# Designs tried in a protein design chat: miniprotein binders against q6w4x9r395to579. Part 4

Target 1, 185 residues: q6w4x9r395to579
Amino acid sequence: GHCSLEGGSFVTTFDARPYRFHGTCTYILLQSPQLPEDGALMAVYDKSGVSHSETSLVAVVYLSRQDKIVISQDEVVTNNGEAKWLPYKTRNITVFRQTSTHLQMATSFGLELVVQLRPIFQAYVTVGPQFRGQTRGLCGNFNGDTTDDFTTSMGIAEGTASLFVDSWRAGNCPAALERETDPCS
Below, E stands for the ipSAE of ESMFold2; O stands for the ipSAE of OpenDDE; V2 stands for 0.75 times the mean of E and O plus 0.25 times the DockQ between their complexes.

## First folded at step 9 (miniprotein)

Design ub32
Fold by ESMFold2-Fast, scan of step 9:
Structure ub32 (fold): chain B 185 residues (1-185), chain A 112 residues (1-112)
Amino acid sequence: as target 1 above (185 residues)
Amino acid sequence: DIREEVKKLLEESRKLIEEAKKAGDEEAVRLLELAVRLLEEALKTGDPERISYALLFLSMALITAAEKKGDPKAVELLLKAQELLRKAWEENNPELIKEAIKLIKEAAELLG
């Protein structure tokens, strides 16, 4: 199965259900018991444009008990807050430059991530057959049925994307809370 | 003849994959198989940047094997190769890629 994050804020789930959302937070893209060390893949979205209510992907994060790998649109790769030169490896994860415009994160546990850096920051997630019916998050449940692709973090199937997306928010959106450049007068 | 030199590196890398399989070193097998795939793809495109990135990956995979074997000379050669590949990109100098390939070959022979 494959899931894509394209064109700023368009998502296509593992069961091929397309949707769009607007949000400025970190969202859980993929959680599964198949990911080691309580791993999760997350997507960071922020505002794009001046007068538009548009948001776009700005970073992808893989978080586990051992690693916090961040791949950002400015072409910086960090693990646990430290910048890494590519190719970079841990025991089970390797991050490398496939082309001048594409990075890949390959793993030993059936997850692959390809990030397009230019002209538009986009991400493509591929998971092996062992993940079938065992995923949760923005990429859907990978069970072959699009009817329940909008299953919230509480396990409820929604008919609209907005409640589905909001249920997968992670943390308090540190970018909005901590990165305010100017305090309101 | 960068193509012929890369083909010889592919042959050496496949030998090292078989040795790693015999040793039960799953990490080395995974990294070397990925390096071989990247080199094969880069060779088909003929893109010097792709070849350089694939060689950087191969040198990292070989460093991993060299560290497990306890071979500091192979590690030294591979780190120098990585520096040459980075300079080749920064300075737009393809001759440095050829020098890096020679160092990677020497390291692979030490590890085989």
Scores: ipSAE 0.417, ipTM 0.778, lowest interface PAE 2.8, mean pLDDT 81

Design ub33
Fold by ESMFold2-Fast, scan of step 9:
Structure ub33 (fold): chain B 185 residues (1-185), chain A 112 residues (1-112)
Amino acid sequence: as target 1 above (185 residues)
Amino acid sequence: DIREEVKKLLEESRKLIEEAKKAGDEEAVRLLELAVRLLEEALKTGDPERISYALLFLSMALITAAEKKGDPKAVELLLKAQELLRKAYEENNPELIKEAIKLIKEAAELLG
């Protein structure tokens, strides 16, 4: 399965359901029992430097009991608060430059992350077939049915993105707003 | 010719993947497979920066294998190769890349 975070505020779930939101928080993208050491993938959104009314992806975080890997739009990679020179590895995770504009985080457990650094910071999440029906978060539940892709952290399937997105906030931040229009696209 | 030397390293790296599989060194297998992919992509473009980065990645993969095998000479050669590759980037000096390749080849031979 493939999930994408593009154009500042657009998300396409593993079941290919597209949606938009407007928010300034850390959000859980992916939780699964398939991730070791209680691992989770998270996305950090903040206000755009161009317009105070827009938000954009500014960092992607992989958090487990062993690691807190942060990949930021400034091309800085840290683990547990320490900056790392690329290529960087742990036993199960390797972060490296895939191309001049893309970083890749490759893992031994079926998760792959590709981050586009330029011209716009964007993220692409790939998971192996073992994750099917076993994911939760902004990337959806990967069960082949788009009608329940907006399953909240409480296990409730919502018809709209706003309650879904807000349920996956990982901090004390303003509620996300579903985007009405994209004035810059 | 740097391109031909890198092509030979690519072939040796594929052999080392098989050796790592036999040894049950799953981490080295994963890193060497990534290194092979990066080297193939770099050779296709011919970009010196991409070639240098792929060689730096390969040296990291080989250090991982060498440490688990317990080969301090291979580790020493690869750490020196990494220093040369970083200096080559800083000084824009392709002769240092050539020197790094020689050290990486020697280390790969010790590990093979």
Scores: ipSAE 0.622, ipTM 0.850, lowest interface PAE 1.5, mean pLDDT 83

Design ub34
Fold by ESMFold2-Fast, scan of step 9:
Structure ub34 (fold): chain B 185 residues (1-185), chain A 112 residues (1-112)
Amino acid sequence: as target 1 above (185 residues)
Amino acid sequence: DIREEVKKLLEESRKLIEEAKKAGDEEAVRLLELAVRLLEEALKTGDPERISYALLFLSMALITAAEKKGDPKAVELLLKAQELLRKAFEENNPELIKEAIKLIKEAAELLG
């Protein structure tokens, strides 16, 4: 399955349901028992630099018990708050530059992430068939039925995107991005 | 100069891919094939930043192979090469890229 975060505020779920939202928080994109060590993929949204009335994707985060990998629109990659040179490898995850404008996070557990850095920051999530019917979050439940793609964190299927999106907030509004600190640079 | 050294390193890397295939090491094959692809792309552009990035990826792939083989000397050489490549970017110094290539070649020879 494929889920995309495009055009600043558009999302297409694994079951191909498109929607749009406005937000300035961290949101859970994907939770699944198929992700090791309580892993989750998250998206950070903030106000657009061009239009202050619009919001856009500014970072993608993979969080587990061992790792907090942040890929930001500033082309900075951190793990557990420390900036990393690419290519960067952990036991199960490799982050590398796929093209001059795209980074890829490849994993051993059936999750792939591609982020477009320029001209617009966008993300593309691919999961293997083992994830079918076992996903939760903004990318939907991957069960082949678009009518329940707006299932909230409480397990309720909503008819509109707004309540669905709000239910997947991670409580960080505006989101704090972990990265190497150098106040004088 | 740098392009010719990278070309020689590509030849050594292809030999290591064939050895990894014979050993049934699917992870090493995947990482080394990706490294070779990145280096070939960088070589076509001639961009020092692209070449440095591709060399960093190759060094990471080789470190993975060296750790599996239990070769601490190869790991040491590759970590030094990575630091030289980082300094080359920060200081805008292409001489450090040449030195890093020599260390990567030495490590590849230890692994082949």
Scores: ipSAE 0.006, ipTM 0.310, lowest interface PAE 10.7, mean pLDDT 77

Design ub35
Fold by ESMFold2-Fast, scan of step 9:
Structure ub35 (fold): chain B 185 residues (1-185), chain A 112 residues (1-112)
Amino acid sequence: as target 1 above (185 residues)
Amino acid sequence: DIREEVKKLLEESRKLIEEAKKAGDEEAVRLLELAVRLLEEALKTGDPERISYALLFLSMALITAAEKKGDPKAVELLLKAEELLRKALEENNPELIKEAIKLIKEAAELLG
């Protein structure tokens, strides 16, 4: 399965349901029992330019009991608050530059993340077949049915994106202290 | 010729993958297989910058193997290669890529 975060505010779920994202918080993209040590992939969104209607992805976070890997639009990669030179590895995760404009996070547990840094910060999530029907978050449930892709954190299938998106907020919204990077430029 | 030197590194890397498989070293297999894939894709483009990124990844994979085997000479060669590759990227200097490849090859021979 493939989930994409593109064009500043568009998301396409693992079951290929597209929707637009209008938020300025940290949100859970992916939770699954297939992720080790209570792992979760999260996305940080903030305002783009001076327009109140424009939001953009500013960072992607992988959080587990051992690691907090942050990849930000300013090309800084940190783990547990410390900046890392690429390529960087842990036991099960590697982060490296594939091209001058693309970073990749590869894992031993069937999750892959590709981040485009320039000209627009964008993210692409790939999960292996073991994740089928076992995902939760903004990327949907990966069950082959788009009608329940807007399943909230409470387990309720919504017909519209707004309640779905809000249910997957990882903290208070908006709070500057919850952002890993300042998206000023 | 950078392309020919990279092809020789690919051959040595594939040999090291087989050794890692025999040893049951799943981490080394994963890292080396990814390094080979990145190098093959970079080689198809002929882009020295992309080749440098792939070689940095291979160097990291080989350092991991060298540390497990307790080979400080291989680690030293690979750290020098990493320094040369970062300088090659900063200065846009393909000659430094050739120097780094020589050091990586020496380290791979120590590990094989």
Scores: ipSAE 0.636, ipTM 0.870, lowest interface PAE 1.6, mean pLDDT 84

Design ub36
Fold by ESMFold2-Fast, scan of step 9:
Structure ub36 (fold): chain B 185 residues (1-185), chain A 112 residues (1-112)
Amino acid sequence: as target 1 above (185 residues)
Amino acid sequence: DIREEVKKLLEESRKLIEEAKKAGDEEAVRLLELAVRLLEEALKTGDPERISYALLFLSMALITAAEKKGDPKAVELLLKAMELLRKALEENNPELIKEAIKLIKEAAELLG
């Protein structure tokens, strides 16, 4: 299975369902019982350079009980708040530079992430066959059926991307109103 | 010639993968297989930066194997190789890549 985050705010799910959204929060990209230590992959979106509702990917986060690995568009990689020199290794995860424009996170548990840094920050998620029918989040449920790819965090299949995306917001979203509010207005 | 030295490292790395498989060292196998793949791709491009990134990864994979075998000299050589590779990237200096390859080869011989 392949899921992609491209061109600002375009997403293609593991079942190849494309959609676009506008949002400025941290979103659950992938949760699965196949991820160790209650692991989850998350995507951070923010406003893209202007005050209208255009948004873009600014960071990808892998969070578990042991690790909080953040790969950001400024090319900084941190784990649990500490900046790391690449290649960086934990017990089951390796983060390294593959090319001058690409970072990769490889794991022992069937998840791979490739991040394009330039010219546009983009992410590509690959999961092994053990994840089939075992995923939830923005990348869909990986069950071979596109009709339920917009399954919300409450388990309801929605007809619209906006309701689906909103259901996968992380609880501790940064204060979006403060970022969008003009201090002089 | 960097290209020929890198090809020699690829052959040495493949031997170490087979040794790690016989030892049942799944972590070393995983990391060394990835290192070989990265180095093969880098060699196809001829890009010195990409070759340096792949050699950094190989050095880390070999450190993992060296630590399991309890070989502190191999670890020391590989850490020095990584410092030379980072300096090569900063200075765009291929002579430092050649020096790093010598250290990586010496470490691989200690491990094989």
Scores: ipSAE 0.530, ipTM 0.831, lowest interface PAE 2.0, mean pLDDT 83

Design ub37
Fold by ESMFold2-Fast, scan of step 9:
Structure ub37 (fold): chain B 185 residues (1-185), chain A 112 residues (1-112)
Amino acid sequence: as target 1 above (185 residues)
Amino acid sequence: DIREEVKKLLEESRKLIEEAKKAGDEEAVRLLELAVRLLEEALKTGDPERISYALLFLSMALITAAEKKGDPKAVELLLKAIELLRKALEENNPELIKEAIKLIKEAAELLG
């Protein structure tokens, strides 16, 4: 299965449903029991230069009990807050330069991530067949049915992307909720 | 007819893929090929929502190509198409899809 984050703010799920969203937060891209040590893949979005209503991918994060790997659009790779020279290897994960413009994170557990650095920061997620029907997050549930690709973090299938995306927000994002209860000052 | 207009847009988009290949713009080729594939799949379903999402992706792929070529008019048309497609999704209004396709086609012709 393939999931992609392209064109600044577009996502194509594992079941090939494309959608767009606008947000300035860290979002859960992929969670699965197939990922070791409670692993999760996350995507960080921020405002783009095209329009104030537009956002774009600025970093991808792989988080587990052992590792906090961040790949950012400025070509910095960190693990647990420390910058790493490529190729960078852990027990089950290798981050390396695949081409002059692409980095790859290869794993032993059926997850592959390719990040395009230039001209636009983009990400491509590949998972093995063992992940079928066992994924959650922005990349969808990988069950072969696009009608439930917008399954929220509460397990509810939504008809629109906005409620779906907001449910996969990671940590606090005051910009998304603050206007409703506590205006910025 | 939306179906016929989308077919014309697919033809123009395939032409742009060939131009991007000649220019060595591997990223534009990848984005446009993905957009064409998604739009072809959406047409098989006949679902206006799926067609609208595929057209949104195509519009973003074309903006990426237009910015690299330095064509501000194409970017302007595509941004307007995106606004119309978002509104079409919100209002379930197929007339807005048709208007968006017209703008996307104009932008594609400028880039071809």
Scores: ipSAE 0.000, ipTM 0.134, lowest interface PAE 17.2, mean pLDDT 74

Design ub38
Fold by ESMFold2-Fast, scan of step 9:
Structure ub38 (fold): chain B 185 residues (1-185), chain A 112 residues (1-112)
Amino acid sequence: as target 1 above (185 residues)
Amino acid sequence: DIREEVKKLLEESRKLIEEAKKAGDEEAVRLLELAVRLLEEALKTGDPERISYALLFLSMALITAAEKKGDPKAVELLLKAYELLRKALEENNPELIKEAIKLIKEAAELLG
């Protein structure tokens, strides 16, 4: 399965459902029992420099009990807050430069991430067949059915992307829907 | 020709993968298989920069294997190759790539 984060704020799920969203937070991109040590892949979105109403991918994070690997649009790779020279390896994960514009994170557990650095920061996630029907997050549930790809963190299939995206927010940021509306009464 | 020398390294790397499998060295197998994949993809493009990145990765994989085998001469050669490849990328200098390949070949012979 392939999931892509392209053009700043466009996502295509593992079941090939495309959608776009506007949010400025860290979001859970992929959770699965197939990821070791409570691993999760996350995506960080922030305001675009060209337009303040647009959001763009600014970093991808792999977080587990052992590692916090951050790959940022500034071409800095850190693990647990320390900058690393590429190629960089742990027991199960390697991060390396594949081309002048592309970094790759390869793993022993069936997850691969390719990050395009230029001309626009984008990410491509590949998972092995063992992940089928066992993924959660912005990349969908990988069950071969696009109609339930907007399944929230609470297990509810939504018809629109806004509630779906907000349910996968990680950390203490305002929800995209709350930020866009003026709730000041 | 850089492509011919890289093809030889590719074959030697495949042999080292089989040896690592027999030794139960899962980390070396994983790293060497990635290196082989990167080299194969780089050869299809013929791009010297892409070949340099693949060779840089191969050097890291071979250093891992050399350290486990306890071969300090192979490690020394590979560290020099790594440094030359990094410099080649910074200076856009293909002559340094050729010298790095020579050092990697010498190290692979010590490891094989």
Scores: ipSAE 0.362, ipTM 0.753, lowest interface PAE 2.9, mean pLDDT 81

Design ub39 (at its last look DockQ between E and O 0.09; V2 from the best seeds 0.00; counts 0 for: pae E 7.2 > 1.5, placed apart)
Fold by ESMFold2-Fast, scan of step 9:
Structure ub39 (fold): chain B 185 residues (1-185), chain A 112 residues (1-112)
Amino acid sequence: as target 1 above (185 residues)
Amino acid sequence: DIREEVKKLLEESRKLIEEAKKAGDEEAVRLLELAVRLLEEALKTGDPERISYALLFLSMALITAAEKKGDPKAVELLEKAQELLRKALEENNPELIKEAIKLIKEAAELLG
Protein backbone atom coordinates (compact mmCIF):
# COMPACT_ATOMS: atom_id res chain seq x y z
CA GLY B 1 0.00 0.00 0.00
CA HIS B 2 0.88 3.63 -0.79
CA CYS B 3 0.04 6.75 1.19
CA SER B 4 1.09 10.23 0.07
CA LEU B 5 1.44 13.65 1.73
CA GLU B 6 1.65 16.22 -1.08
CA GLY B 7 1.22 19.90 -1.94
CA GLY B 8 1.25 21.19 1.61
CA SER B 9 -1.73 19.48 3.25
CA PHE B 10 -3.08 16.94 0.71
CA VAL B 11 -3.20 13.29 1.84
CA THR B 12 -4.09 10.13 -0.07
CA THR B 13 -4.67 7.09 2.17
CA PHE B 14 -3.51 3.48 1.60
CA ASP B 15 -7.00 2.75 0.20
CA ALA B 16 -6.68 5.74 -2.18
CA ARG B 17 -9.04 8.12 -0.37
CA PRO B 18 -7.92 11.73 -0.95
CA TYR B 19 -8.50 14.55 1.50
CA ARG B 20 -7.07 17.90 2.58
CA PHE B 21 -6.74 19.54 5.97
CA HIS B 22 -5.22 22.56 7.67
CA GLY B 23 -3.36 22.08 10.94
CA THR B 24 -0.29 23.09 12.92
CA CYS B 25 0.56 20.03 15.02
CA THR B 26 2.28 16.65 14.96
CA TYR B 27 -0.08 13.96 13.63
CA ILE B 28 0.10 10.18 13.69
CA LEU B 29 0.40 8.95 10.08
CA LEU B 30 0.76 5.26 10.79
CA GLN B 31 0.53 3.00 13.83
CA SER B 32 0.52 -0.78 13.46
CA PRO B 33 1.34 -3.88 15.51
CA GLN B 34 3.55 -4.77 12.50
CA LEU B 35 5.95 -1.97 13.50
CA PRO B 36 8.61 -3.21 15.98
CA GLU B 37 9.28 -1.62 19.38
CA ASP B 38 5.94 0.26 19.43
CA GLY B 39 6.90 2.11 16.27
CA ALA B 40 4.89 4.93 14.72
CA LEU B 41 5.30 7.28 11.78
CA MET B 42 4.30 10.91 12.38
CA ALA B 43 4.03 14.11 10.35
CA VAL B 44 4.65 17.66 11.58
CA TYR B 45 2.65 20.49 10.02
CA ASP B 46 3.20 24.20 10.52
CA LYS B 47 1.99 27.54 9.16
CA SER B 48 2.89 28.44 5.57
CA GLY B 49 2.43 31.79 3.78
CA VAL B 50 0.54 34.83 5.09
CA SER B 51 -2.93 33.31 5.60
CA HIS B 52 -3.62 31.56 8.92
CA SER B 53 -5.37 28.75 6.97
CA GLU B 54 -2.23 27.84 4.97
CA THR B 55 -0.25 24.96 6.48
CA SER B 56 2.38 22.59 5.14
CA LEU B 57 4.37 19.49 6.01
CA VAL B 58 7.66 20.48 7.70
CA ALA B 59 8.99 17.16 9.09
CA VAL B 60 8.41 13.41 9.20
CA VAL B 61 9.21 11.44 12.36
CA TYR B 62 9.70 7.73 12.95
CA LEU B 63 9.42 6.99 16.65
CA SER B 64 9.97 3.69 18.48
CA ARG B 65 11.35 2.64 21.85
CA GLN B 66 14.86 2.65 20.28
CA ASP B 67 14.78 5.51 17.77
CA LYS B 68 13.39 8.97 17.10
CA ILE B 69 14.37 9.69 13.51
CA VAL B 70 13.39 13.17 12.31
CA ILE B 71 13.64 14.22 8.67
CA SER B 72 12.95 17.94 8.33
CA GLN B 73 12.40 20.31 5.42
CA ASP B 74 15.73 22.01 6.18
CA GLU B 75 17.37 18.69 5.13
CA VAL B 76 18.61 17.84 8.61
CA VAL B 77 18.23 14.23 9.73
CA THR B 78 18.48 13.45 13.44
CA ASN B 79 18.15 10.30 15.53
CA ASN B 80 17.44 10.72 19.23
CA GLY B 81 18.31 14.42 18.92
CA GLU B 82 21.71 13.94 17.24
CA ALA B 83 22.37 15.09 13.66
CA LYS B 84 23.44 12.28 11.32
CA TRP B 85 25.55 12.30 8.16
CA LEU B 86 23.93 10.33 5.32
CA PRO B 87 23.90 7.51 4.59
CA TYR B 88 22.97 6.51 8.13
CA LYS B 89 22.01 3.12 9.51
CA THR B 90 20.70 1.36 12.56
CA ARG B 91 20.24 -2.41 12.67
CA ASN B 92 16.81 -2.31 10.93
CA ILE B 93 16.61 1.18 9.39
CA THR B 94 18.69 3.02 6.78
CA VAL B 95 18.33 6.69 5.80
CA PHE B 96 20.09 7.91 2.67
CA ARG B 97 19.96 10.25 -0.31
CA GLN B 98 18.31 8.67 -3.35
CA THR B 99 18.74 11.87 -5.40
CA SER B 100 19.81 15.45 -4.60
CA THR B 101 16.13 16.25 -3.84
CA HIS B 102 14.95 12.93 -2.33
CA LEU B 103 15.75 11.04 0.86
CA GLN B 104 14.70 7.46 1.54
CA MET B 105 14.19 5.58 4.79
CA ALA B 106 14.24 1.83 4.17
CA THR B 107 13.48 -0.74 6.86
CA SER B 108 13.71 -4.48 7.46
CA PHE B 109 10.04 -4.62 8.58
CA GLY B 110 8.08 -3.65 5.45
CA LEU B 111 7.90 0.13 5.84
CA GLU B 112 9.53 2.52 3.33
CA LEU B 113 9.45 6.30 3.33
CA VAL B 114 10.50 8.60 0.48
CA VAL B 115 10.78 12.30 1.25
CA GLN B 116 10.94 14.97 -1.43
CA LEU B 117 12.92 17.89 -0.03
CA ARG B 118 12.62 20.34 -2.95
CA PRO B 119 10.81 22.19 -4.49
CA ILE B 120 7.96 21.25 -2.11
CA PHE B 121 8.46 19.11 1.01
CA GLN B 122 6.40 15.95 0.47
CA ALA B 123 6.34 12.37 1.78
CA TYR B 124 5.43 8.98 0.33
CA VAL B 125 4.82 5.95 2.54
CA THR B 126 4.91 2.37 1.27
CA VAL B 127 3.96 -0.65 3.39
CA GLY B 128 4.09 -4.36 2.60
CA PRO B 129 1.11 -6.73 2.44
CA GLN B 130 1.56 -7.77 6.10
CA PHE B 131 0.18 -4.32 7.04
CA ARG B 132 -3.19 -4.95 5.32
CA GLY B 133 -6.02 -4.22 7.73
CA GLN B 134 -3.49 -3.49 10.49
CA THR B 135 -2.79 0.24 10.08
CA ARG B 136 -4.31 3.27 11.75
CA GLY B 137 -3.67 7.01 11.55
CA LEU B 138 -3.87 9.67 8.80
CA CYS B 139 -2.93 7.08 6.14
CA GLY B 140 -6.10 5.07 6.89
CA ASN B 141 -6.72 1.44 7.83
CA PHE B 142 -5.54 -0.33 4.61
CA ASN B 143 -8.52 -2.71 4.48
CA GLY B 144 -9.53 -2.15 0.83
CA ASP B 145 -12.59 -0.06 1.79
CA THR B 146 -12.42 3.73 1.56
CA THR B 147 -15.69 4.34 3.47
CA ASP B 148 -14.00 3.81 6.87
CA ASP B 149 -10.66 5.49 6.06
CA PHE B 150 -11.62 8.41 8.37
CA THR B 151 -11.57 6.14 11.43
CA THR B 152 -10.62 8.29 14.43
CA SER B 153 -8.26 7.35 17.26
CA MET B 154 -11.41 6.32 19.21
CA GLY B 155 -12.46 3.87 16.48
CA ILE B 156 -15.32 5.95 15.04
CA ALA B 157 -15.71 6.29 11.26
CA GLU B 158 -16.28 9.95 10.37
CA GLY B 159 -17.75 11.34 7.15
CA THR B 160 -15.46 14.40 7.12
CA ALA B 161 -11.72 14.90 7.42
CA SER B 162 -11.63 17.55 10.17
CA LEU B 163 -12.65 15.39 13.16
CA PHE B 164 -10.61 12.49 11.79
CA VAL B 165 -7.42 14.58 11.50
CA ASP B 166 -7.87 16.22 14.90
CA SER B 167 -8.25 12.79 16.56
CA TRP B 168 -4.77 11.84 15.34
CA ARG B 169 -2.92 14.76 16.92
CA ALA B 170 0.12 13.50 18.83
CA GLY B 171 1.04 14.95 22.22
CA ASN B 172 0.54 18.57 23.17
CA CYS B 173 0.89 21.17 20.44
CA PRO B 174 2.50 24.51 21.45
CA ALA B 175 -0.14 26.89 22.85
CA ALA B 176 0.69 29.61 20.28
CA LEU B 177 0.19 27.24 17.31
CA GLU B 178 -3.04 25.79 18.75
CA ARG B 179 -4.45 29.32 19.20
CA GLU B 180 -4.00 29.85 15.42
CA THR B 181 -6.40 26.95 14.71
CA ASP B 182 -10.18 26.77 15.10
CA PRO B 183 -10.82 25.73 18.74
CA CYS B 184 -13.99 23.88 17.59
CA SER B 185 -12.29 21.78 14.87
CA ASP A 1 34.34 4.50 -18.26
CA ILE A 2 32.32 4.90 -15.07
CA ARG A 3 29.46 2.71 -16.34
CA GLU A 4 31.73 -0.31 -16.93
CA GLU A 5 33.50 0.17 -13.58
CA VAL A 6 30.13 0.27 -11.78
CA LYS A 7 29.08 -2.94 -13.58
CA LYS A 8 32.19 -4.63 -12.15
CA LEU A 9 31.26 -3.40 -8.66
CA LEU A 10 27.77 -4.87 -9.16
CA GLU A 11 29.35 -8.27 -9.93
CA GLU A 12 31.58 -8.03 -6.82
CA SER A 13 28.60 -6.94 -4.70
CA ARG A 14 26.55 -9.95 -5.84
CA LYS A 15 29.42 -12.26 -4.84
CA LEU A 16 29.55 -10.59 -1.41
CA ILE A 17 25.78 -11.08 -1.06
CA GLU A 18 26.26 -14.83 -1.57
CA GLU A 19 29.05 -14.89 1.03
CA ALA A 20 26.86 -12.94 3.49
CA LYS A 21 24.02 -15.44 2.92
CA LYS A 22 26.38 -18.35 3.69
CA ALA A 23 27.47 -16.55 6.87
CA GLY A 24 23.84 -15.93 7.92
CA ASP A 25 24.49 -12.17 8.01
CA GLU A 26 20.98 -10.85 7.35
CA GLU A 27 21.98 -7.20 7.82
CA ALA A 28 24.77 -7.45 5.23
CA VAL A 29 22.42 -9.18 2.75
CA ARG A 30 19.79 -6.46 3.20
CA LEU A 31 22.29 -3.59 2.82
CA LEU A 32 24.09 -5.11 -0.17
CA GLU A 33 20.84 -5.99 -1.97
CA LEU A 34 19.65 -2.40 -1.50
CA ALA A 35 23.03 -1.10 -2.74
CA VAL A 36 22.74 -3.28 -5.88
CA ARG A 37 19.20 -1.98 -6.55
CA LEU A 38 20.33 1.64 -6.16
CA LEU A 39 23.33 1.15 -8.46
CA GLU A 40 21.18 -0.58 -11.10
CA GLU A 41 18.65 2.30 -11.01
CA ALA A 42 21.46 4.88 -11.17
CA LEU A 43 22.98 3.16 -14.23
CA LYS A 44 19.63 3.39 -16.05
CA THR A 45 19.75 7.18 -15.70
CA GLY A 46 23.46 7.58 -16.48
CA ASP A 47 23.40 10.48 -13.99
CA PRO A 48 26.75 10.88 -12.16
CA GLU A 49 24.92 12.37 -9.16
CA ARG A 50 22.64 9.31 -8.86
CA ILE A 51 25.69 7.03 -9.25
CA SER A 52 27.53 8.94 -6.47
CA TYR A 53 24.62 8.51 -4.04
CA ALA A 54 24.39 4.79 -4.84
CA LEU A 55 28.16 4.39 -4.34
CA LEU A 56 27.94 6.18 -0.97
CA PHE A 57 25.35 3.58 0.06
CA LEU A 58 27.50 0.68 -1.22
CA SER A 59 30.46 2.12 0.74
CA MET A 60 28.37 2.11 3.93
CA ALA A 61 27.32 -1.52 3.31
CA LEU A 62 30.96 -2.52 2.77
CA ILE A 63 32.12 -0.60 5.88
CA THR A 64 29.59 -2.61 7.89
CA ALA A 65 31.08 -5.85 6.50
CA ALA A 66 34.67 -4.64 7.06
CA GLU A 67 33.96 -3.75 10.71
CA LYS A 68 32.49 -7.21 11.33
CA LYS A 69 35.55 -8.82 9.72
CA GLY A 70 37.88 -6.55 11.71
CA ASP A 71 39.60 -5.09 8.64
CA PRO A 72 40.70 -1.51 9.44
CA LYS A 73 42.42 -1.05 6.04
CA ALA A 74 39.16 -1.78 4.19
CA VAL A 75 37.32 0.67 6.47
CA GLU A 76 39.97 3.36 5.79
CA LEU A 77 39.72 2.89 2.00
CA LEU A 78 35.91 3.06 2.10
CA GLU A 79 35.86 6.16 4.31
CA LYS A 80 38.24 7.85 1.84
CA ALA A 81 35.95 6.78 -1.01
CA GLN A 82 32.98 8.38 0.79
CA GLU A 83 34.98 11.61 1.22
CA LEU A 84 35.76 11.63 -2.53
CA LEU A 85 32.12 10.93 -3.43
CA ARG A 86 30.86 13.78 -1.23
CA LYS A 87 33.43 16.06 -2.87
CA ALA A 88 32.31 14.86 -6.33
CA LEU A 89 28.71 15.80 -5.46
CA GLU A 90 29.76 19.20 -4.04
CA GLU A 91 32.00 20.09 -7.03
CA ASN A 92 30.07 18.24 -9.74
CA ASN A 93 33.31 16.42 -10.64
CA PRO A 94 33.00 12.96 -12.27
CA GLU A 95 36.76 12.34 -12.04
CA LEU A 96 36.45 12.04 -8.26
CA ILE A 97 33.82 9.32 -8.78
CA LYS A 98 36.40 7.30 -10.76
CA GLU A 99 38.93 7.70 -7.92
CA ALA A 100 36.32 6.59 -5.37
CA ILE A 101 35.46 3.49 -7.43
CA LYS A 102 39.14 2.44 -7.38
CA LEU A 103 39.20 2.63 -3.58
CA ILE A 104 35.90 0.73 -3.29
CA LYS A 105 37.31 -2.02 -5.55
CA GLU A 106 40.45 -2.28 -3.39
CA ALA A 107 38.29 -2.61 -0.28
CA ALA A 108 36.05 -5.24 -1.93
CA GLU A 109 39.16 -7.28 -2.81
CA LEU A 110 40.26 -7.18 0.84
CA LEU A 111 36.76 -8.32 1.92
CA GLY A 112 36.48 -11.08 -0.77
Scores: ipSAE 0.709, ipTM 0.888, lowest interface PAE 1.2, mean pLDDT 84
Fold by ESMFold2, look of step 11:
Structure ub39 (fold): chain B 185 residues (1-185), chain A 112 residues (1-112)
Amino acid sequence: as target 1 above (185 residues)
Amino acid sequence: DIREEVKKLLEESRKLIEEAKKAGDEEAVRLLELAVRLLEEALKTGDPERISYALLFLSMALITAAEKKGDPKAVELLEKAQELLRKALEENNPELIKEAIKLIKEAAELLG
């Protein structure tokens, strides 16, 4: 399955459901029992001044009981708050520079993350087939059915992206309910 | 020669991209174009590790396409290729990379 975070705030779920949103928060992209040590993948968004979008991706975070790996748009990688030189390896995760413009986080548990650093900070999340039907978050539930990809953190299927995205905030942030997604607003 | 096998796989992958464009499948085009770019850049380095990681990404992109088409044989081939690539990285064994490339190419032919 693939989930992509492109442009300012354009997301395509594991079931290929596209949507946009406008928010400045950290959001849960992916939770799954297939991720070890209560792992979760998160995305950090902030305001952007160079596009029609109101917000853009500024960092991707992998959090588990043992690691908090942050890959940010300034090309700095940290684990548990300490900057790391690349390549950086744990028992089950390797982060390295794949190309001059891309970083890759490879794992032994079926999660692959490719981060485009330039010209625009974008991320591509890939999971193996064992994740089918076992994901939650902004990347959807990976069950082959787009009608329930907007399932909130409370288990409610919504018809619009704004309530869905708001439910996946990881902390106190302004709600996305002020408007629907709109590339020109 | 891993370089020659990667070139053959790139040719096949580019054919799949053109088929996806013709079919109007924007998602497949984006994912496969990224995979091809990563593999092309890895090939320029000649580094088996970089090539292996690029092939892992290509395999994951192809699994997504294979599941959409309902082709479990292609999925099985791609999963096996990924196992070989991980083992190649652990053992620093380029022959396993060549075997993985053959499996990925076979899966790509099933999808095209």
Scores: ipSAE 0.057, ipTM 0.494, lowest interface PAE 7.2, mean pLDDT 82
Fold by OpenDDE base, second read of step 10:
Structure ub39 (fold): chain B 185 residues (1-185), chain A 112 residues (1-112)
Amino acid sequence: as target 1 above (185 residues)
Amino acid sequence: DIREEVKKLLEESRKLIEEAKKAGDEEAVRLLELAVRLLEEALKTGDPERISYALLFLSMALITAAEKKGDPKAVELLEKAQELLRKALEENNPELIKEAIKLIKEAAELLG
């Protein structure tokens, strides 16, 4: 399964459903029992302009009982709050630079993350087949059905992205705005 | 020539992968295989920067193996190599890359 966060406000789910939203919060991208230690992948969005529609991805966060890894455009920060030299390795996670503009987080449990730092901060999430039907969050449920990707944290299927996205907020933030646009456009 | 030296390291790394498989060290296998892929990709372009990043990863992978084997000398060599590679990236100095490769080779030999 491949989930992408592109163009600052576009998301394509594991089931290949594209959608757009504008929010300035931290959102759960991926939760799954397949992630050890109650792990979750999250996306941090912030304002990139003056209008509500000017939002962009600014960081990706992996959080578990054992690890906290924050990948931003300028640095990788871990549990102790300090920037780390790359490659950084824990028991099951390795973060390293591939190129001057690309970072990767590799894991032993079937989660892979590629981050493009510039010119636009973008993220690409890949999960193994063991994750099929066992994912939740903004990346969807990875069950081959695009029609139910907008399932909220409460298990309610939404027809639009706004309520869906809002349900996956990791904190108290303003409501997300929806704008249906092809992420490839 | 950096490319030729990297190719030699690739061969040595592949040998170490086989040893890791025999030892049942799944982590070492995974990390070294990824290191090999990174080096192979870097060699396609020959970009010193990409090569340096790949070598940093290889060094990390080898440090992991060295720690498990209890070889502090290998760890020291590889840590020094990483320092040189970081400096190489900052200064855009290929000579530092060459020096790092020497250290990595020496460490790999200790681990083989």
Scores: ipSAE 0.766, ipTM 0.896, lowest interface PAE 0.6, mean pLDDT 94
ESMFold2 (binder alone), alone request of step 10: mean pLDDT 84; pTM 0.838
ESMFold2 (binder alone), look of step 11: mean pLDDT 84; pTM 0.843
OpenDDE base, look of step 11: ipSAE 0.722; ipTM 0.879

